# Designs tried in a protein design chat: VHH binders against Radiation response metalloprotease IrrE (irrE). Part 28

Target 1, 256 residues: Radiation response metalloprotease IrrE (irrE), of Deinococcus deserti (c1cz84)
Amino acid sequence: PTALAAAKARMRELAASYGAGLPGRDTHSLMHGLDGITLTFMPMGQRDGAYDPEHHVILINSQVRPERQRFTLAHEISHALLLGDDDLLSDLHDEYEGDRLEQVIETLCNVGAAALLMPAELIDDLLTRFGPTGRALAELARRADVSATSALYALAERTAPPVIYAVCALSRQEDEGEGGGAKELTVRASSASAGVKYSLSAGTPVPDDHPAALALDTRLPLAQDSYVPFRSGRRMPAYVDAFPERQRVLVSFALP
Below, E stands for the ipSAE of ESMFold2; O stands for the ipSAE of OpenDDE; V2 stands for 0.75 times the mean of E and O plus 0.25 times the DockQ between their complexes.

## First folded at step 11 (VHH; framework vhh_gocatamig_d2)

Design z6 (from y7 with S53R; at its last look DockQ between E and O 0.74; V2 from the best seeds 0.00; counts 0 for: pae E 2.3 > 2)
Fold by OpenDDE, look of step 12:
Structure z6 (fold): chain B 256 residues (1-256), chain A 124 residues (1-124)
Amino acid sequence: as target 1 above (256 residues)
Amino acid sequence: EVQLVESGGGLVQPGGSLTLSCAASGFTFSSYILSWYRQAPGKKRELVAGITREGSKVYMDSVEGRFTISRDNAKNSVYLQMNSLRAEDTAVYYCAREVTYTNPSGYTGGTDYWGQGTLVTVSS
C-alpha cells in the first residue's frame, strides 16, 4: 500500500510538472511537451487508446466521445511520462510482477491523466467558489471536460473531510415483463474525502423522495438537510447538495 | 478512382494460416491509415487490425498474437497474416481506408472506402 501511494504521488508530480509547461488543455496543447511523439486518431474498435513507444505514436479511438478521448490522451501521455521516469519504473518492477504490474501501471496512468486534466489549482478554486457541493463536481467535470466519475474521484481526494460525493443516474429496472420498466435513480459512482469510512455502492437506489431525486425531477439544484441513502437501508444524516445535469444528478453529502 | 482489391481468401483448416492482401490504387497510399475488417454471417462488421502511416499497429483482442498487419508503401499494399486460425475467424474480410476528421462534437473517424471483401472459411 505504501509503494502504490508513493507511485501515485510521483505520477501526480510528473503530471503536474508536465502540465505546468503546457499552453492549454486542448488536444493539441496536451501534446506540446512530448517532442517526437505523434498523435493519431483512428478507429480502434473497443480500445480507447494506446501508446506505441516503438513508433513514438499515441493512438486515440476516433469514434469515442470527446471527453473520453481527452482523458484517454492524458492517460497515454501518462504512459509516456511513466516510461520516461527510470526510477519510478524500476521501483514498480521491484514491487510488482505480471498482471499485477500491468494493473498498477494502468492505475497510475489514470492518476496521471486525472492530475493532468484537473490540476490541483483548478479543484481548489472550485472548492473555494462553490464549496464541497454537487455544483462543484459539475463545474469540475465541465471545465476540465472529463467524465463526472473522473471528476468525482479527483474532487473527493482534495476535499476536506467529511464529505461523500456521488454521481446518480436513471437506470432501467430490468423487470422481466414486456412493460416499460419504471426508471430508477441509482448511484453510478461515489467517492469520499480522505478518512471517511463510508461510500455509496454503485447501483444503490436513491429514493424518490430524496433531494437528489427531486433535483433530477424538477431540474433545479437542491440543498438541504437529509441523509446518505446506503444500500443497507441505513440513513446517515447529512447535508445534501444535489445538482441536476441532463439525465444525471451530481450530489455531495456533508457529514456532521 | 480509389480502389481497394482484396485477395488471398479461401478454405483453411483450424490451426492453419492464411495471408490476405489488399492492393490499393487511386490515392497516395502512404498518406492513409489502412485497416482490415471482417463480417461473419449474422454479425456486425468489426475491426480486425489497423496500421498507421508510421507503422503503428492496432489489433482486435481476439486476434492479437495470431494476426499481423503490415504494409508495403512501394507496392501500395496492406497485408494480414493470419496464423492459428479458428472457426470463429470465418468471415468476409474487407480492406479499408481510414480517415479522421473533426466535427462540432470533436474528432470522428471511419472508413471512407471499402474493398469488395474476400471470404475466409475455417473448417475441418
Scores: ipSAE 0.751, ipTM 0.926, lowest interface PAE 0.6, mean pLDDT 93
Fold by ESMFold2, look of step 11:
Structure z6 (fold): chain B 256 residues (1-256), chain A 124 residues (1-124)
Amino acid sequence: as target 1 above (256 residues)
Amino acid sequence: EVQLVESGGGLVQPGGSLTLSCAASGFTFSSYILSWYRQAPGKKRELVAGITREGSKVYMDSVEGRFTISRDNAKNSVYLQMNSLRAEDTAVYYCAREVTYTNPSGYTGGTDYWGQGTLVTVSS
């Protein structure tokens, strides 16, 4: 394993340990486990938040939406957890410096935030109950109260069989005709389980007769043999589970 | 009566420095978050820097590394040290007292008192 992979694993452990003591995962509950650290909401302009270890203050922008405040708080708690782990901090300073160290720390704090908001036990329960499916992705996002994209990455990371997950939504085309431009269904984000060598890039169009498109049109889940619609035009066989939700469809492609 | 009185503004060359001061009265100064805002001609008022009761500091991205906010609770004063000034820093600068509100949707904030402002002009 790489030094970065080891650091991510440790960050997830720190987040899991912190989360185990919490009464919940709402913004107020997230501070329950930190001793001697003050949570302060204040105007911060375009900046979402900060952690000040000198004064023991987590700062959250009071002018942003509640869901952003919650994610930002989890991110700043991760900064505090990282700085409080002497071994992890020492390993990072031994391996990285300068701007690269700052980038790695921010990456780790996003990993910690995800782990805090989406506990491994929740992800594993959903995988057991629903399998590695679009339904599991939808349930994770709903139950953890996180974005579908955040849930997609977390779910893919813990999925053992070869699966590609995607969040698909309509994209605007040109303004031709009355009522504005036509829209096509495209991939907004995707991620695959470990070992999958295929990628499904953002912006890839989904054909109108694909189960994902049909599920969105009918607002009914579909699960059937179909294909991964790669941008190249290649159509690789896959078992597709498409779960429509609001104005999007959450999709899994189980590979042979 | 809560009062915030700014001073120290003026005309300065690009690359120059100024220190703004805000003298506060009528409240327990050490218990509040203090901020500096600025309003350039034709623009909305924007946060420049803030400082918590504990001394934690926040800066907008364009001034970080050039501006330093500080407070002296014994003198009931908050300061803004402005270095490496640029033309885009030209604005009226306001001292502000901040409050936070909790509601069912989350946490929001606002400024409950403003100073009268002090003009900073960065020009040849």
Scores: ipSAE 0.488, ipTM 0.825, lowest interface PAE 2.1, mean pLDDT 89
ESMFold2 (binder alone), look of step 11: mean pLDDT 80; pTM 0.810
OpenDDE, look of step 11: ipSAE 0.711; ipTM 0.907
ESMFold2, look of step 12: ipSAE 0.463; ipTM 0.814
ESMFold2 (binder alone), look of step 12: mean pLDDT 80; pTM 0.808

Design z7 (from y7 with S31D; at its last look DockQ between E and O 0.66; V2 from the best seeds 0.00; counts 0 for: pae E 2.8 > 2)
Fold by ESMFold2, look of step 11:
Structure z7 (fold): chain B 256 residues (1-256), chain A 124 residues (1-124)
Amino acid sequence: as target 1 above (256 residues)
Amino acid sequence: EVQLVESGGGLVQPGGSLTLSCAASGFTFSDYILSWYRQAPGKKRELVAGITSEGSKVYMDSVEGRFTISRDNAKNSVYLQMNSLRAEDTAVYYCAREVTYTNPSGYTGGTDYWGQGTLVTVSS
């Protein structure tokens, strides 16, 4: 495996090991495994959080939403886990430097945070029960208490068959004139399982007669043969599973 | 009877320095997070810097590297050393005591006491 893939795998192992000792995955429970570190909530302006190893403090911005606080805490815990693994730290310094090293560390801490909040066992159970579907995506977000976008990336990463997942929601059309345009269903976020060579760009419009749009209009799940609606206008055949949720629809595109 | 009293404001040239002080009384100073905020005319009050009871510090991006927050628990005082001052730093500066508390949806913070403010003017 590549150096980055190996580092991600190790980070997931560290997160899983840490998580195994926790009484739960709520904010209070997440700190259970870190002795001698103070968790402090304070105003931090535009910053979400910080880890101060000198003073043994994790700082979380007290003015952000609770679900963001929880993810930020998992991210900062991942920094502490990374710094405590001498082999991983050494491997990273051997392979990366400067701005690239900083970027890789932040990527790994996001991987660790996701693994801590969405254990592999939970994801695999949902894939077994519901398949690689919009329903599985919705259930992961609900049960792990994470954003649909975070669940999207985690689910895609563990999905074996070739699938594109998307979160689609209504957005306003940009007009040349004053005021807003009509609301249009667009892709908010998308991710694909390993080996899929296609991408579905954020902002891509979903046609009104597409199963995703129909599921949103009717507020009923819909699964049928249809297509991936690429922004270029290409329509690639796919089995579409659309799961509507409030003002959005969670979609999977199973590729042949 | 909590009091926070700022001092050290004044008129200074661009590139100059000032030290703001905040003397605290009426509470166990060493247990609390202390912050400096500022408010320029027509703008919202904004966080400048904060310091935890453990000594961890946060700064707004525009002042990091130029300003230093510090505390002296023996003197019940928090300080803001301001170097390389710019016209955009002109504002009333406030000392604040921060608290955190839980609510049904998570954790939130607030400022429960403010000083009266001290004016800093950076001249052209």
Scores: ipSAE 0.411, ipTM 0.803, lowest interface PAE 2.8, mean pLDDT 89
Fold by OpenDDE, look of step 11:
Structure z7 (fold): chain B 256 residues (1-256), chain A 124 residues (1-124)
Amino acid sequence: as target 1 above (256 residues)
Amino acid sequence: EVQLVESGGGLVQPGGSLTLSCAASGFTFSDYILSWYRQAPGKKRELVAGITSEGSKVYMDSVEGRFTISRDNAKNSVYLQMNSLRAEDTAVYYCAREVTYTNPSGYTGGTDYWGQGTLVTVSS
């Protein structure tokens, strides 16, 4: 656990250092620090991207959405950064092997991507301005032009107080029957700050009378004392901040 | 006129090998990414492999380690070496030209030309 934490920290440093020299965070700007590496968009089937160190090419799937492409690019850049750090790479090889090593590398590249697209300064600014709220999450996703899920993880990681963040959205109950299954609000993704021992599982239904559901219905932000709707049926008291966006609700649960 | 002409398809037994070729004409071959697609009966066309101008390669997961894409710019040709063929590899295989460009917005091109296809049948 300590090795991975250290590696993540190093990846964040690498990303931060790289990002500091960038003229911007658009696709072209993201490549600014990678001399000799070509960015190529092409169909890649189900694969999002790849870094080819042999040919010095970053490949991005041309068939995916720009938002996803941008994250993928940051991810692939992170691959390049990781491979450029001999010490980190050596440490990883010492600690991990085989499929586990690959998994760790992928994790680290996601960490790097997030750090690259969502600098610590941005997150800190938003937390200062909006607090650890659903609105902060929404603003982070918007400003960084990343998925709400990506923003969620990044925000949770930098949130000091005990908070659970969640992205909630309407899902069609695939009922096997011909009839238009009732739309249910469910947790799509969730992440908690480091001090929180509880997790809100994906797929957890949000009751209709919950502030998150009400926010979605009214299309108005809602903040109030309520509860975390755990799948087990347990209701943990929390101050809930629900920020509706289109067909989703970005939610923070501040725990006592 | 841009042309892509596939060849090399045929009947092969499971475990067998086959090499497909695509001859390109009517454009600067070296400037383009080339890909192989396949379409099995009743299925959607899917990417099998792609190769950039620089020689970077992409494969679909199901063919990784069995298929090899390559190109010869001098011959304006792209190849697909298929080893350890399986029944599920049965399909019409198409050569394709990919349009690639960098866009700050992330919007990119795709396939703009297709060959007529060559049938590969893997059967005992």
Scores: ipSAE 0.771, ipTM 0.930, lowest interface PAE 0.6, mean pLDDT 93
ESMFold2 (binder alone), look of step 11: mean pLDDT 80; pTM 0.799

Design z8 (from y7 with L34M E64K; at its last look DockQ between E and O 0.71; V2 from the best seeds 0.00; counts 0 for: pae E 3.6 > 2)
Fold by OpenDDE, look of step 11:
Structure z8 (fold): chain B 256 residues (1-256), chain A 124 residues (1-124)
Amino acid sequence: as target 1 above (256 residues)
Amino acid sequence: EVQLVESGGGLVQPGGSLTLSCAASGFTFSSYIMSWYRQAPGKKRELVAGITSEGSKVYMDSVKGRFTISRDNAKNSVYLQMNSLRAEDTAVYYCAREVTYTNPSGYTGGTDYWGQGTLVTVSS
């Protein structure tokens, strides 16, 4: 395993261990294992959060959505967990330097956050119940109270069969003109299971006749043989499960 | 009555420095997060800096490394040291008291008191 893969695995272990001792997964409960660290909500502009080791304070932006706050909190907790693991930190310093190290740390903290908020057991249960589907993605996001995007990445990582997940939503075509540009369904985020070589890019338009679009229009879940709508225009055959939710469609593409 | 009174604003040249002060009264100052906001002409009011009761600090990206927020609880005051001022820093600067509260959806917060503001003009 690559150094990064090993580090991610370690972060998941740390998060799992920490999570196992928590009385719950609400904001207050998440802090239960962090002795001497206080949680403070405050306006932070464009910043989501920060860990202040000098004052032993986790700062969370009070102006962002609750689900984003929770994720950010989990992220900051993950920072604390990482800093508490001397071996991991040492290994990271041995392998990475400068901006790259910082990037890796941030990545790892996201991994930790996801693992904390979406335990493996939860994901596995959902996959068992619903399969690798858009519905599974929707349920994960709902049950864990995380963004669909966060759920998407976590789900993809634990999905064994070749599957692409996507969050699709209506976007206004930024046409420069005064006229109310037609709403187009586009991919907002996508992630594939391990081994899948293909990626569905953000911003990819979903055709109106695609099951994902139809699901959004009808507000009914759809599952059928169809295709992955790549930006290149290539259509890759896939079994599509589209689960509409409000103004978005959560989609899985099962690849042959 | 809660009062916030800003001072220290004025005209300064680009590259210059200025220190803003905010004197607070009517509440337990040390228990509150204090912030500085600014509003430029034709723009929305924006957070410049915040400081918790414990002393944790946050800054908007454009002022990082140039501005420093601090507080003196004994004086019930919060300060904004502004260095390397730029034309784009021209604005009315407001002192603010921040509050946090819980609702069924979680934690929320906002400014509940504002000062009257002090004008900072950066011009050659």
Scores: ipSAE 0.739, ipTM 0.930, lowest interface PAE 0.6, mean pLDDT 93
Fold by ESMFold2, look of step 11:
Structure z8 (fold): chain B 256 residues (1-256), chain A 124 residues (1-124)
Amino acid sequence: as target 1 above (256 residues)
Amino acid sequence: EVQLVESGGGLVQPGGSLTLSCAASGFTFSSYIMSWYRQAPGKKRELVAGITSEGSKVYMDSVKGRFTISRDNAKNSVYLQMNSLRAEDTAVYYCAREVTYTNPSGYTGGTDYWGQGTLVTVSS
């Protein structure tokens, strides 16, 4: 209903249309949909990539890891798609200007990149197979080869029942007066399915006896009745599915 | 043989301007990405600017708006116009030819030929 929500929906549509013609989502496959746009890999210092509409060139930094190149390519393709949609451009210029317009464009290109790398069919398949769980979140990140945070937002967007997803990891708490500091499990990112009016703030501590903390300590998945550990101290009943991975745990909180 | 020959370096006061030139020979110049790098004493060699065969340009943040890279394919030359020079711009500047290598999951790249360098000194 907002101008930003409408723009995001259009960007996802453009990305889906582009993606429908691709043989896959690896870097080489993403190139197959380019028409009239050349792709150039070159040294770019600290800059990841760019789209040059004057010369119709996508530039990708040749000196960064392949995973970063892939996401950057999807992002720059989204720039080209956005600039090729006159109605979307007109709507954005009507609503935004200056630095705000630039921010919105970058946000939309991240939305487009996510939609290209995580097609709705993949997300829906994982939700069918695993339910709206920490396991589904982990599988989406793995299969789409994207960050857990990117997968978290995409999964939440398509989850129908009331669920909060979170990525949690250990942090070193900086102490006053004592050395060493305790390592504490905290929320790094969180997102909820439509209609959920609760949120977990980044930095929210997860108690040591919570299933998420236990799953991380044991490195074994855990699913059980427990609670959402809100920063306020409130503990809302929820079915918790915790999936540990390396030095983090991917969690879903299914709400009653 | 591939040759890259820089010229135009020298001593300049802060706020001044210089134009660096690089004459290329021994390859199909118009088909290659060309770059300028610099190396200050005690620092790593770093990219300053690059230009694709199509004319797309990339700059370090610290030189944006002050430096302009260009190429003339008829003269097999690449240029760096340096305006509003600062003491921090003091370095040996190198002309470079860029190449990319493909692999199954991505691309990597580097400079396969360097010029001899031209010294730019910005000092009062």
Scores: ipSAE 0.327, ipTM 0.763, lowest interface PAE 3.6, mean pLDDT 88
ESMFold2 (binder alone), look of step 11: mean pLDDT 81; pTM 0.817

## First folded at step 12 (VHH; framework vhh_gocatamig_d2)

Design q1 (from z6 with T100I; at its last look DockQ between E and O 0.47; V2 from the best seeds 0.00; counts 0 for: pae E 2.6 > 2)
Fold by ESMFold2, look of step 12:
Structure q1 (fold): chain B 256 residues (1-256), chain A 124 residues (1-124)
Amino acid sequence: as target 1 above (256 residues)
Amino acid sequence: EVQLVESGGGLVQPGGSLTLSCAASGFTFSSYILSWYRQAPGKKRELVAGITREGSKVYMDSVEGRFTISRDNAKNSVYLQMNSLRAEDTAVYYCAREVIYTNPSGYTGGTDYWGQGTLVTVSS
C-alpha cells in the first residue's frame, strides 16, 4: 500500500475514535469531543472554514447553508485530529512537501470528515441491505445527512464487487449555435470500487433511452441490464440500478 | 448608541501602503467580531477581512498576503494595514460589527452596524 493509502487509513481511525465518544453527528454534537477549542461562525467570503490552532478556534462561514456548515465542521475537526497525531504528521512531512503536502492534508481532512459523518458500520449495513446500488447511495446520503457526492465516494471505497457509481443531473452543455437550450442528463460525479480500471468522466452525456434517463423521466427506480455510457462513445455492458431523486438520478453500474 | 468611525483613507500610488483605523464606541468591543468591507463604484459591498474575539483572521483571496487586520481592545479599535496596493483596491472601506444568529436549521449571520466609510484611491 502507498503512503497515501496508509495515511488515509490512519485518518479514518482517528475519525472513528473521535466519533465513538460523541452523542450524535449533528453540528452541536460534533464539538462535544473537543476541549479548549472554540467554535466561531463569521463571514468568510468564499472560504468554507478554518482551524486556527494558535487561537484554539474553528471558524465556519456563517454565509453558507447549514448542511455545508456541518461538513465543514467535520473537516476542521479532522485538521485538529491530524495536528494532534505526531506520528501521522511526521510521516506526511517525510513523504510530501510544498503544494503536494498541502493537497494531501486537505484530502486527508475530507477523508476524516467523511469517516466521521459516515461510519463504516452504517455503510456496511446499507451495502448488506441494498447491495451496491443507487438506492444504497441515496440511503447513505439521507441517513448520514451528507451530499450525494460525499456519499458516492464513501460507498465506492467500501464496495467489494466491481461497481461504478455516478450522480447524474440535468445540465446545459456548451452551445455553438446549434441544439438550442435543451437540458441534457450528464454525469456530475463518479467513483468506482477498488480494482475497477474504467472511469466515467464528469460531464459525460447520458443517452435519453438509458435506464438512468428513463428513471428520471418516470420518477421510478429502474434496475436492468444496460451499459456504461463512456464519453468516448463506448458502451460497456453492465447491470444498471438507477434511483431517481428530485432532479437527479443516483446510479450504479455493476460490471460482470 | 453604537458607533463605528473609520479614518486613514486617502490617495496613494500603486505599490504603496495605507493604514485604516476604526474607532468603536457604545458596546463591549472585546466581545464582538469586527470586519472590513469595501465597495467600489458600481459594485456591491464585499468582505475584505474579519477578526474574531480571539484574534483569528479571515481575508478575501485577492488581499491575503497584502492586507493585515488587527484589533486593540484597550483602544476599542480595529485596523487594516494595506500594503502593495493596486488600482483594483480603490473603494470606500467600511468597518462592520458582525452578529451571529442561531435558528433551528443552523447558523446565520449578518452585519448589524456599519461605519460611514473612508475612501481609498489607488492611482498614479
Scores: ipSAE 0.439, ipTM 0.816, lowest interface PAE 2.6, mean pLDDT 89
Fold by OpenDDE, look of step 12:
Structure q1 (fold): chain B 256 residues (1-256), chain A 124 residues (1-124)
Amino acid sequence: as target 1 above (256 residues)
Amino acid sequence: EVQLVESGGGLVQPGGSLTLSCAASGFTFSSYILSWYRQAPGKKRELVAGITREGSKVYMDSVEGRFTISRDNAKNSVYLQMNSLRAEDTAVYYCAREVIYTNPSGYTGGTDYWGQGTLVTVSS
């Protein structure tokens, strides 16, 4: 666990260093630090991206959403950064082998991607301006042009405890019958600030009378004393900030 | 006028081979990414293979190792060599031109032209 934490920290440093030299955070600007490598967008089916070492080309799937494309690019860049750090690579090879090593590398590249697209300064600014709220989460996702889920993990990591964040969205109840199954609000992703042992599981239903559900229905932000809706049925008291956006609601739970 | 014209489709037995060709005109062929798609009856159109300007290749998982995409810039043509054909490969195959363009997030891409398609039927 300590080895992985150290590796993640190193990846964040590499990403920060690389990012500091960039003229921007669009896909073109992200390539600025990579000499001799070309960025190309093309249909790739179910694949998000790849590096072609023969032609020195980063391939990004043109069939996915722009925010996913940017993240994928940042992920590929992170691969390059990781490969450029001999010490980190050595440490990883000492600690991990086989499929586990590959998994760890992918995890680290995601960490690098997040750090590249969501600099610490941006997150800190948003937390200062909006506090640890659903609004902050929504703003981070929007400003960085990343998925709400990616923003959620990055924000939680930098948020002082005790806070839980969640992305909630409507899901179709797989009811067997022909009828227009009632849409249910469920947790899609959740992450907690450091030291908080609680999180919401994906698929956790949010009650219709919960502030998160009300915010989505009314399309108005809502902040009030309420509870964390755990799948177990447990209700933990929390101050809830719910920010509705399109077909989702970004939520923070401040624990007492 | 941009044109993509597919040829080479037909009836083939399982395990057989077929080569599809797409002749392009009306644009600078060497400047574009080309791709092959297919659509089976009752199914969505899906990517089969793509080839970049530089020659990078992408394949659908189910065809990887069996199909080969290539291009000849002098002939303004893209090809799909299909080996070890299976019944599930039965579809109308389309040639497509891919473009790179800008959006608020930077560069992205999309298909802007399609051929009329050529039918490939794999049956015993």
Scores: ipSAE 0.730, ipTM 0.931, lowest interface PAE 0.6, mean pLDDT 93
ESMFold2 (binder alone), look of step 12: mean pLDDT 81; pTM 0.803

